VH-VL binders against o60147. Designs and how they scored, part 337

Target 1, 175 residues: o60147
Amino acid sequence: MLEKNKYLYIFRHIQTNQVLLSQGNVLKKTALFQLPYPLQKPVAPNGMRPAKLRKDHWVPLLKVEFPNESMFQSVFMQLLNYRKYRSVQPLTSDLLKLPIPVRRRKIMRQEVPNTIADLADILNKEKFPENSVRLQLSDKSDSEYADWPPSVQIDSEEIKLSRGFREKTTVDEAR
Key: E = the ipSAE of ESMFold2; O = the ipSAE of OpenDDE; V2 = 0.75 times the mean of E and O plus 0.25 times the DockQ between their complexes.

## First folded at step 15 (VH-VL)

Design og35 (framework fv_lerdelimumab; at its last look DockQ between E and O 0.47; V2 from the best seeds 0.00; counts 0 for: pae O 5.3 > 2)
Fold by ESMFold2-Fast, scan of step 15:
Structure og35 (fold): chain C 175 residues (1-175), chain A 121 residues (1-121), chain B 109 residues (1-109)
Amino acid sequence: as target 1 above (175 residues)
Amino acid sequence: EVQLVESGGGVVQPGRSLRLSCAASGFTFSSYGMHWVRQAPGKGLEWVAIISWDGSNKYYADSVKGRFTISRDNSKNTLYLQMDSLRAEDTAVYYCAKDEGYKSGWYFDYWGQGTLVTVSS
Amino acid sequence: SSELTQDPAVSVALGQTVRITCQGDSLRSSSASWYQQKPGQAPVLVIYGSNNRPSGIPDRFSGSSSGNTASLTITGAQAEDEADYYCNSRDSSGNHLVVFGGGTKLTVL
């Protein structure tokens, strides 16, 4: 009857440019565990609880539609793994010149280009059918951070930031 | 020259704790992720844990998660491994290793000489 | 799965060529690196990024990779090359970042 999720929703933080990946069109607090640099310090001892999610601080970056659940899961897990790798990578010499707070800010600002590049890298390595993956961006110029394979079709219509991924009469398309 | 010198190994009873240290020199310690890798007597290499450049991100092998804690002090150029609830199967030579990323791969360009941890009852 | 597979032992005659292989799904998206370990010593990097040699490593050591397989080749094996050899790569599975092969013991006859 029902097919499972085949949409990947990617959000951008308006102040830091950090990125969150979501299986649904609305962020859950647990998504904050994806962040290499927390937006705020945990209140509890040991800092085990996620920082409070402020939904008004996150806007759509892009939406990816896959042909099926299996392809969605494969790409989603690989993107999460790429984020882990990047969180422990050696620093480049240009970053070492910067004071620690400025250095972290610059690293965070690169999450949008890095996530887009990583998504394209994964899609280039996977052999998906031609025009089977649909990308819809909030800012189409962000597609220039990568070279896309023939499997990818970029939607001419941009996501309207003021409404997140939810639009009247287009809610089913945003899922 | 790059040097990594481990210390803190020894004989310890099951259920007890031990803390290993790794003193680093010859490179910008605060720029690199650091790893612990172990090797049981007569066995192969097993990755244990990694810590990011500033200590904000840490990852562990499933076999040690919840029992071991990796940490670093960049002001002292020192890496640590706090080992709690030790088991006989934790008996191994523990190596401190510096990573270097290469395009799509990872490698360890420098290793310490290792420190032996023996857990015996 | 996430582990890399190596044959446990291989032999080569002095002066001949030997190839040690490493296989796993992680190698499809990540390059392999190779380490030499002699008894009582720490591992030494001999190949990184599938086919690069660090300074000080003899040119008889070379590497290659294709698909899910990486290979270390020693051309004109010397007695001093007798050692255990390990490969590693990034782990493609969710909870680990690094995986090692089980190791290959090279005997020079």
Scores: ipSAE 0.606, ipTM 0.794, lowest interface PAE 1.1, mean pLDDT 85
Fold by ESMFold2, look of step 15:
Structure og35 (fold): chain C 175 residues (1-175), chain A 121 residues (1-121), chain B 109 residues (1-109)
Amino acid sequence: as target 1 above (175 residues)
Amino acid sequence: EVQLVESGGGVVQPGRSLRLSCAASGFTFSSYGMHWVRQAPGKGLEWVAIISWDGSNKYYADSVKGRFTISRDNSKNTLYLQMDSLRAEDTAVYYCAKDEGYKSGWYFDYWGQGTLVTVSS
Amino acid sequence: SSELTQDPAVSVALGQTVRITCQGDSLRSSSASWYQQKPGQAPVLVIYGSNNRPSGIPDRFSGSSSGNTASLTITGAQAEDEADYYCNSRDSSGNHLVVFGGGTKLTVL
């Protein structure tokens, strides 16, 4: 019996703190399209879309299990939309006063807290059943970036760092 | 006074290319995302594309994705739309529009007067 | 296609009140903006953030929203208000960032 995906995987870049959203527990090269398009200049700024996916540069940030694929798809598309919306907003006055390299680094450093806040905002609005959405973090303190609805159950075990998410043992899923 | 002036429209055969320009003045161009919106004759408004303040994020409507390229030159306060592989259904008045951003929506406070692109054989 | 639904046409007698509506799932989490377009002219913003009026727009224009519906109200309609009106929101699907309603042609009798 084949089951459709109901898991959201989120990765963080070890150096830039940029975020990638994934439907799978291993990043595909197409996930790089979520990163800013490289500017045509002598040297592309750090944080722009690289030519190759370096899987050793992307580590787990969090994993979410939804009740079903339909709910996963809805949240995944909304998260992508929030990220696109943020990427095209006008600059604030604080950012405008910064040199461009510093400005870009400041914007990138907000991706983790912003993504976590956006996820929680979506989940607060969706009115899922209590404890129906399981959230597992690599660093449980990252849950402090948002106020979570009753529908979210935060797993007590942190994700162990690796080049990608590893599915836990099949014994738990067989029950 | 904020002004947006489109240029580069004209008549072109299907499969050919055309480049639109939008000259911006009266605001800090490099701090805003910029949009292209089109309107086919007798039809409604259709969003086409957006580009972020520094040009590093670009998004397109499905109908033009892979054929159109939005770009900008902040040193010249100019927005561009490179239109390749043009089709008859691309016939429209093309507007550039400035987005002020609003927390939960879109806010296009200034529009150009538009430039007509006609794609016909 | 548009995810926002507007009636194609509405009429109002001169000096009377009219309401133009815009419906879509995206409006539950997105504010609406409204654009007036007269024949042969570029659109003009008349309402943003669902209920805010830009400088220079007459106070007879107002906006509201509830649930998945946004409304543009013109109190005391004038002949110059005859135009097409478009609503706008974020696209909840993420395929398009921006979506416009199909437009409502307002006729002032």
Scores: ipSAE 0.546, ipTM 0.792, lowest interface PAE 1.9, mean pLDDT 87
Fold by OpenDDE, look of step 15:
Structure og35 (fold): chain C 175 residues (1-175), chain A 121 residues (1-121), chain B 109 residues (1-109)
Amino acid sequence: as target 1 above (175 residues)
Amino acid sequence: EVQLVESGGGVVQPGRSLRLSCAASGFTFSSYGMHWVRQAPGKGLEWVAIISWDGSNKYYADSVKGRFTISRDNSKNTLYLQMDSLRAEDTAVYYCAKDEGYKSGWYFDYWGQGTLVTVSS
Amino acid sequence: SSELTQDPAVSVALGQTVRITCQGDSLRSSSASWYQQKPGQAPVLVIYGSNNRPSGIPDRFSGSSSGNTASLTITGAQAEDEADYYCNSRDSSGNHLVVFGGGTKLTVL
């Protein structure tokens, strides 16, 4: 059984590419509050925040194993702050020229690479021990979005998670 | 020249409400996030709240969350802070500050002169 | 931790160099900004992004960062530099977006 307290799971929405952070391998409903958009917005993809958590709409992006919970918590909170920071910044002139729906889609498409880049930036600054952080990606090519510090060991195997849920087991594969 | 001018401060009793305003000029107001920062008499600076350029996102310090509401009217180049359920510890000079984004942090390149809010029975 | 710590007071002789240091976990992941505040006045940005000076700020002001620390250095302190100095950074705790240090009172002797 996984020690949830030291594992960061990041999920992306299959339609909007929005990103949710999770402590542990099960996505919680409260994770929706991470989305920096008004609650009054309609359900995705046309809205900025889903009204309900549809776990089947969220696929794994990456898994990070930290040496301990403290390190996890530090990185987790920093990731949230990075996202909040971006949410309050003005849009570029190029974006402002686009219709609102197009603009929103374009912004959301950047969440995945931005999140990966944020993670790398945070880990670069944290100066954790060499190979103390294990990173596993659903798509290994996503690791190219950033330069990783020596503290990060990138797993050669891609993650095998069920949508919004735990890692796939042999039982799950048989279904 | 960038100018930020706070107003609306005064003396109020605990539990009462007060609304502060910040009139901005000299820059494209609607292109920047705005902050409120306060300073109790003889004390240090305390971040209070931020509002995004379009008002779509708001965040608050824990000390004021649920009591204060930050808002803005870009057509009037004005920032607001609605302060409800005021407490003695809310006594401070309140500054509006212009946000400037940097790669890995927030900073405030321009500040108003502040408006004094005194909460006393 | 969302706390930034500063020495409450430091002194420097006229024309000498002084360093004001800020310490906190948030500085590991975010750049520091520094503000000068004179009595009865609003704060003024003097350094941002660890070592960037806004227009109008004398070149005797500089910034540096290392680990969980950030420092403001005044090389050749002038009488007018006597003021309170506050560091600031992005909060790493998630509860606040911005955090200030407690401030350092600089006396020029």
Scores: ipSAE 0.029, ipTM 0.616, lowest interface PAE 5.3, mean pLDDT 86
ESMFold2 (binder alone), look of step 15: mean pLDDT 89; pTM 0.926

Design og36 (framework fv_lerdelimumab; at its last look DockQ between E and O 0.47; V2 from the best seeds 0.53)
Fold by ESMFold2-Fast, scan of step 15:
Structure og36 (fold): chain C 175 residues (1-175), chain A 121 residues (1-121), chain B 109 residues (1-109)
Amino acid sequence: as target 1 above (175 residues)
Amino acid sequence: EVQLVESGGGVVQPGRSLRLSCAASGFTFSSYGMHWVRQAPGKGLEWVAVISWDGSNKYYADSVKGRFTISRDNSKNTLYLQMDSLRAEDTAVYYCAKDEGYKSGWYFDYWGQGTLVTVSS
Amino acid sequence: SSELTQDPAVSVALGQTVRITCQGDSLRSSDASWYQQKPGQAPVLVIYGSNNRPSGIPDRFSGSSSGNTASLTITGAQAEDEADYYCNSRDSSGNHLVVFGGGTKLTVL
C-alpha cells in the first residue's frame, strides 16, 4: 500500500510519434491535454480542443517502476513540466527553413527522443539509490537516446503486447 | 540590436479590460517563445504568461488564468496581453520578455522597459 | 504556489566578495538564472544555466549550484553592482512554467 502508484507508463503515437504519459497501463482521454499539437490535424495547430482518443493508435514506449509513490510523483510531475517547457522553446535555425506543416511534423517526431532524454535528465539530477528505478522498454535501442544514472536498471525483457494487443502487466504475467 | 517596446498601460477601474502590446525588433520574432512578466510597485518579479512560436501553446500563472489572454501577430512582430476582469492586485509594471532557449534551463535574455498598469477605483 | 527563497537584503563593502543565494525544490532539477535590476530599469540577465555569463557581463559575476541551492557570487564588488538581484527556475509542481525568487537588495558600502 505504501508502494501504491509507483509505475509510470509512456505511450507513443504510431503516426505522429507524439508521446503521452500515464499513471497506469490504460490511457484516459484527459491525457490528450498533454499534446502540444492536437491529433485532429497534426500538420497544423488545431486550437483548443483535443482530438478523440483512439487507443489503438498508441503503443507502449516504456514503463518505469519506482521504489515508492513519492519518487514516482516527483518524476511524473517534472516530465509533464518538461513537455510544457519544450512546447514554448525557440525553433532551431534548420526548422525555420521548412514549411510550417513539415516543421510541426519534424517537431512531433522528436518527442520520443526528447521524452527519453528528459526522463534521464530528471533521474540524473535526483539522488535516488543505486538500482532503485527499473526501466522496461518496447525497443531497447531507445535507451541510447540518453546516458542513465546508477539509480536506473534497464530490464532485459522488452515490453510485449498481449491479450488483444494490450501491454503485459505484472498481474497478466503472474497468470 | 534586440528591442522590445511595451505599450497600452494606463489607469483602469476594477472589472474593466486593457490590452497591452509589445513591439519586437532585431531578431526573428516568429521563432521564439515570448513571455509577460509583471512587477507590482516595490515588489518582486512574477511570471504571467507564455506563448509558443506559432501561438499554438499558451500557459498562464494561476493568478491570471481565465482572465488574461496572451496572443501574437508574427506578421507584425507584436505580442499582446488581453487583460479582462482586472483586480487591484493586477497593478504592476508589465514586461515583455524573450526566451533564449531550453538547453541550460529557463532564462530571459531580453526584456522591454515595461508599461505601468494601475487598477484603482 | 511554489516559490524560490532569497534573503531580502545583503550588504558588501566596495571591492569585497558577496554571495547571494536562492533556494527551492525546483533547483534540484532545473538550472537557475540571475537578473540584475536597478531602480526604474528593466531586469538584465547576468547569469544563465547556473554558471554561464552572457556577452557583456563582467567576469566578477559567477554562479554555482548544489542540490536545492543556487548562488550568485560577485568578486570585487563595484558601486554600479548595487541593485536588486532575482533568481528564477522552472516550476517543479507542473502548475506553472517559471518561478522567481523574492529578490535580494544588494547595498555596496
Scores: ipSAE 0.671, ipTM 0.839, lowest interface PAE 0.7, mean pLDDT 83
Fold by ESMFold2, look of step 15:
Structure og36 (fold): chain C 175 residues (1-175), chain A 121 residues (1-121), chain B 109 residues (1-109)
Amino acid sequence: as target 1 above (175 residues)
Amino acid sequence: EVQLVESGGGVVQPGRSLRLSCAASGFTFSSYGMHWVRQAPGKGLEWVAVISWDGSNKYYADSVKGRFTISRDNSKNTLYLQMDSLRAEDTAVYYCAKDEGYKSGWYFDYWGQGTLVTVSS
Amino acid sequence: SSELTQDPAVSVALGQTVRITCQGDSLRSSDASWYQQKPGQAPVLVIYGSNNRPSGIPDRFSGSSSGNTASLTITGAQAEDEADYYCNSRDSSGNHLVVFGGGTKLTVL
């Protein structure tokens, strides 16, 4: 009968600025499937799907609280699709001028501002009730990448954790 | 002149494989995402798959996921579709299409003339 | 629903105006594009971004969108406009990135 609030957790990579979307406050290995496939001959590094999840490389970017599961699932799926749409867009002329390794790094560095802009675009189109969606950022200046609808209430307090969305002592004592 | 030319279609039995090719010319192939779209005889258009400019991102319609593999060779300006475990419902004309790109929608400005795949006993 | 719904057939008298519609939830967040297909031929893009006409497409073709509906309008229909017309959009809440409508057969009377 009663529905619980649902949270979207977004992480960024400390080196590449790639983004991972999560339903949970701790990244699971399956989140890595959001990253690009390795090329035919897996060449070391730079943004392709790694074999292992290095949780120390992924830090909180933002958290979004939704009033129910339906709103969460709609936004989560749309965000995943927005990222796919961007990945198959034609290259711009400024990207075409770059050597491929530099080009890939520039594309990855756009993921943070692009994901924030896409989230705002989705929320502007969804017509959710005023103040029904609460947004908390690790860096409040990141809210400046987009214009937010009246449905979004931006939390005045930043996320204070350097890794994950949990405090370690809470996790250890829960076990 | 932008040109897309599909090849590799034919008649095969269910469970067999085919590989389709799409030869591209008249544009910078390596800067575009490329799509396969199919049309069963007498039916509408159905999107099949897309591949990113460098091949690192690939996405498929649910009906073909796990059976079809999209790929590209930018040095040969060629798009491929490997079709394994073919079924009767895969019978269609297969088109390759170029997405010119638009903000919040699709912009398939050039299509090949298609290659027919017939899957029958 | 990820589907785009089109009427299967529409008729127009020569020289008259016809509107072909496309409806679906994805159109609330996606622009539409429209493709003309004549028998035995590949599709040809006639409208992109809901209301933009590519070079070489006659100006009797126009497009619009509102809410969950996109429309293709042909003003002063010609015999050569007889074809199948498909709308196309993103899939805003499913995992099919590209969605086509079922198509509308336009008959010019």
Scores: ipSAE 0.787, ipTM 0.895, lowest interface PAE 0.6, mean pLDDT 88
Fold by OpenDDE, look of step 15:
Structure og36 (fold): chain C 175 residues (1-175), chain A 121 residues (1-121), chain B 109 residues (1-109)
Amino acid sequence: as target 1 above (175 residues)
Amino acid sequence: EVQLVESGGGVVQPGRSLRLSCAASGFTFSSYGMHWVRQAPGKGLEWVAVISWDGSNKYYADSVKGRFTISRDNSKNTLYLQMDSLRAEDTAVYYCAKDEGYKSGWYFDYWGQGTLVTVSS
Amino acid sequence: SSELTQDPAVSVALGQTVRITCQGDSLRSSDASWYQQKPGQAPVLVIYGSNNRPSGIPDRFSGSSSGNTASLTITGAQAEDEADYYCNSRDSSGNHLVVFGGGTKLTVL
C-alpha cells in the first residue's frame, strides 16, 4: 500500500478537462469544491461544475511523489491558491469575443496546461533537493507544458490507474 | 487618475448589519478583481475578501466567512461589502483595494482612504 | 493559515540604508509586495513582484527575495520614509488568498 499522505494525484474530467487535486489515489467527493465556480451554476459540462462526483468521468493526469507530507501539503495548497487566483482575474480580449459556452469550454481546457505549469512553477521556487520529487504523467507529452527543476525526476513510465482510482494490479490487468 | 472612495462606515451594535460601498473611477472597473482589506485601530492590515472582475467568484477570510458578503455592480463602478452579524473584533478601517493581475502574487496598486466601522455595545 | 513575520520596529539614520525583512512559507513561491503607510493615511504600494517599483515611487526603494524571505531596502533613507511598512504575498493555506505581515515601524533618526 502506498503512503497516500505524500502523493499528489491530479485528475482531469474526460469531457470538460477540468482539473481536481487529490491527496492519494482516491478522488473524494469534496474535491469538487476545488472548482472555482459557484454552486448555483448549472451542472457540467455547460455549468462548469458537476453536481456529483462521477469517478468514471475523471482520469489521472499526473502523480507526484514527495519526500514527505509537509512538502506535499505545501505544494498542494499553493496549487489551490494559483487556481483561485486565476479565477479572479479578468478574461483576455480574445476570450471575451467568444460566445459564453465556447468561452467556458476554452477556459476549462486551459486548466490542464495551467495546472502543470503551476506545479512546475511552484516546484521551481520551492528548491527541493535534487531528484527528491518523482513525477509520473499519464501522457509524457504533458511534461512539455513546463520546465521542471532538478528536484523533479520524471518517470519514464505512465500512470497505471484503474477506473476505481487505484493502482492497477496484475489482477486488474487480467480483467 | 484612479480613485477609490469608501462609504457606509459608522457605529453599530454587535449583531447588527452594515453595508459598505466603494466607488471606483479612473480605470476600467469591470476589468479587475476588487478586494476589501481592513485595519483595526493600532493594528496591522488584514485581508477580508475578494471578488472577481465579473462577480462570479468570491473568496473570504475565515474570520468573516459566513457573515460578510462581497459584491459589485459594474454598471455603477461600485464595490460592496455586506457585513452581517457584526462583532467587536470587526471594528476597523475598511479599505477597498484594486487588484492587479500579477501572476506571481496578489497585490494592490490602489487603495481607498478607508471608512471606519465601529462595533460597540 | 499562512503567516508573514516582520520585525515590529526598526530605525535608520538619515541618509543610511535600511532593510526590512519579511519571512513566511508563502514567500517560497509567491512574490512579495510592500506597502507604506503613514499615520492617518491609506497604504501605498511601494514594491510589487519582489522588486518592481510603481510609478512615483523613488528609486531608493528596492526589493529582494530569497527562500522564504523577502526584503524591502531603502537606500539613503529620507525623513519622509518614516512610516509603517507591510509585506504581502499569496497565502499558501488555500483559504486565504492574501496574507499581510504584521508590519514594521520605521523610524528615521
Scores: ipSAE 0.305, ipTM 0.768, lowest interface PAE 1.4, mean pLDDT 88
ESMFold2 (binder alone), look of step 15: mean pLDDT 90; pTM 0.930

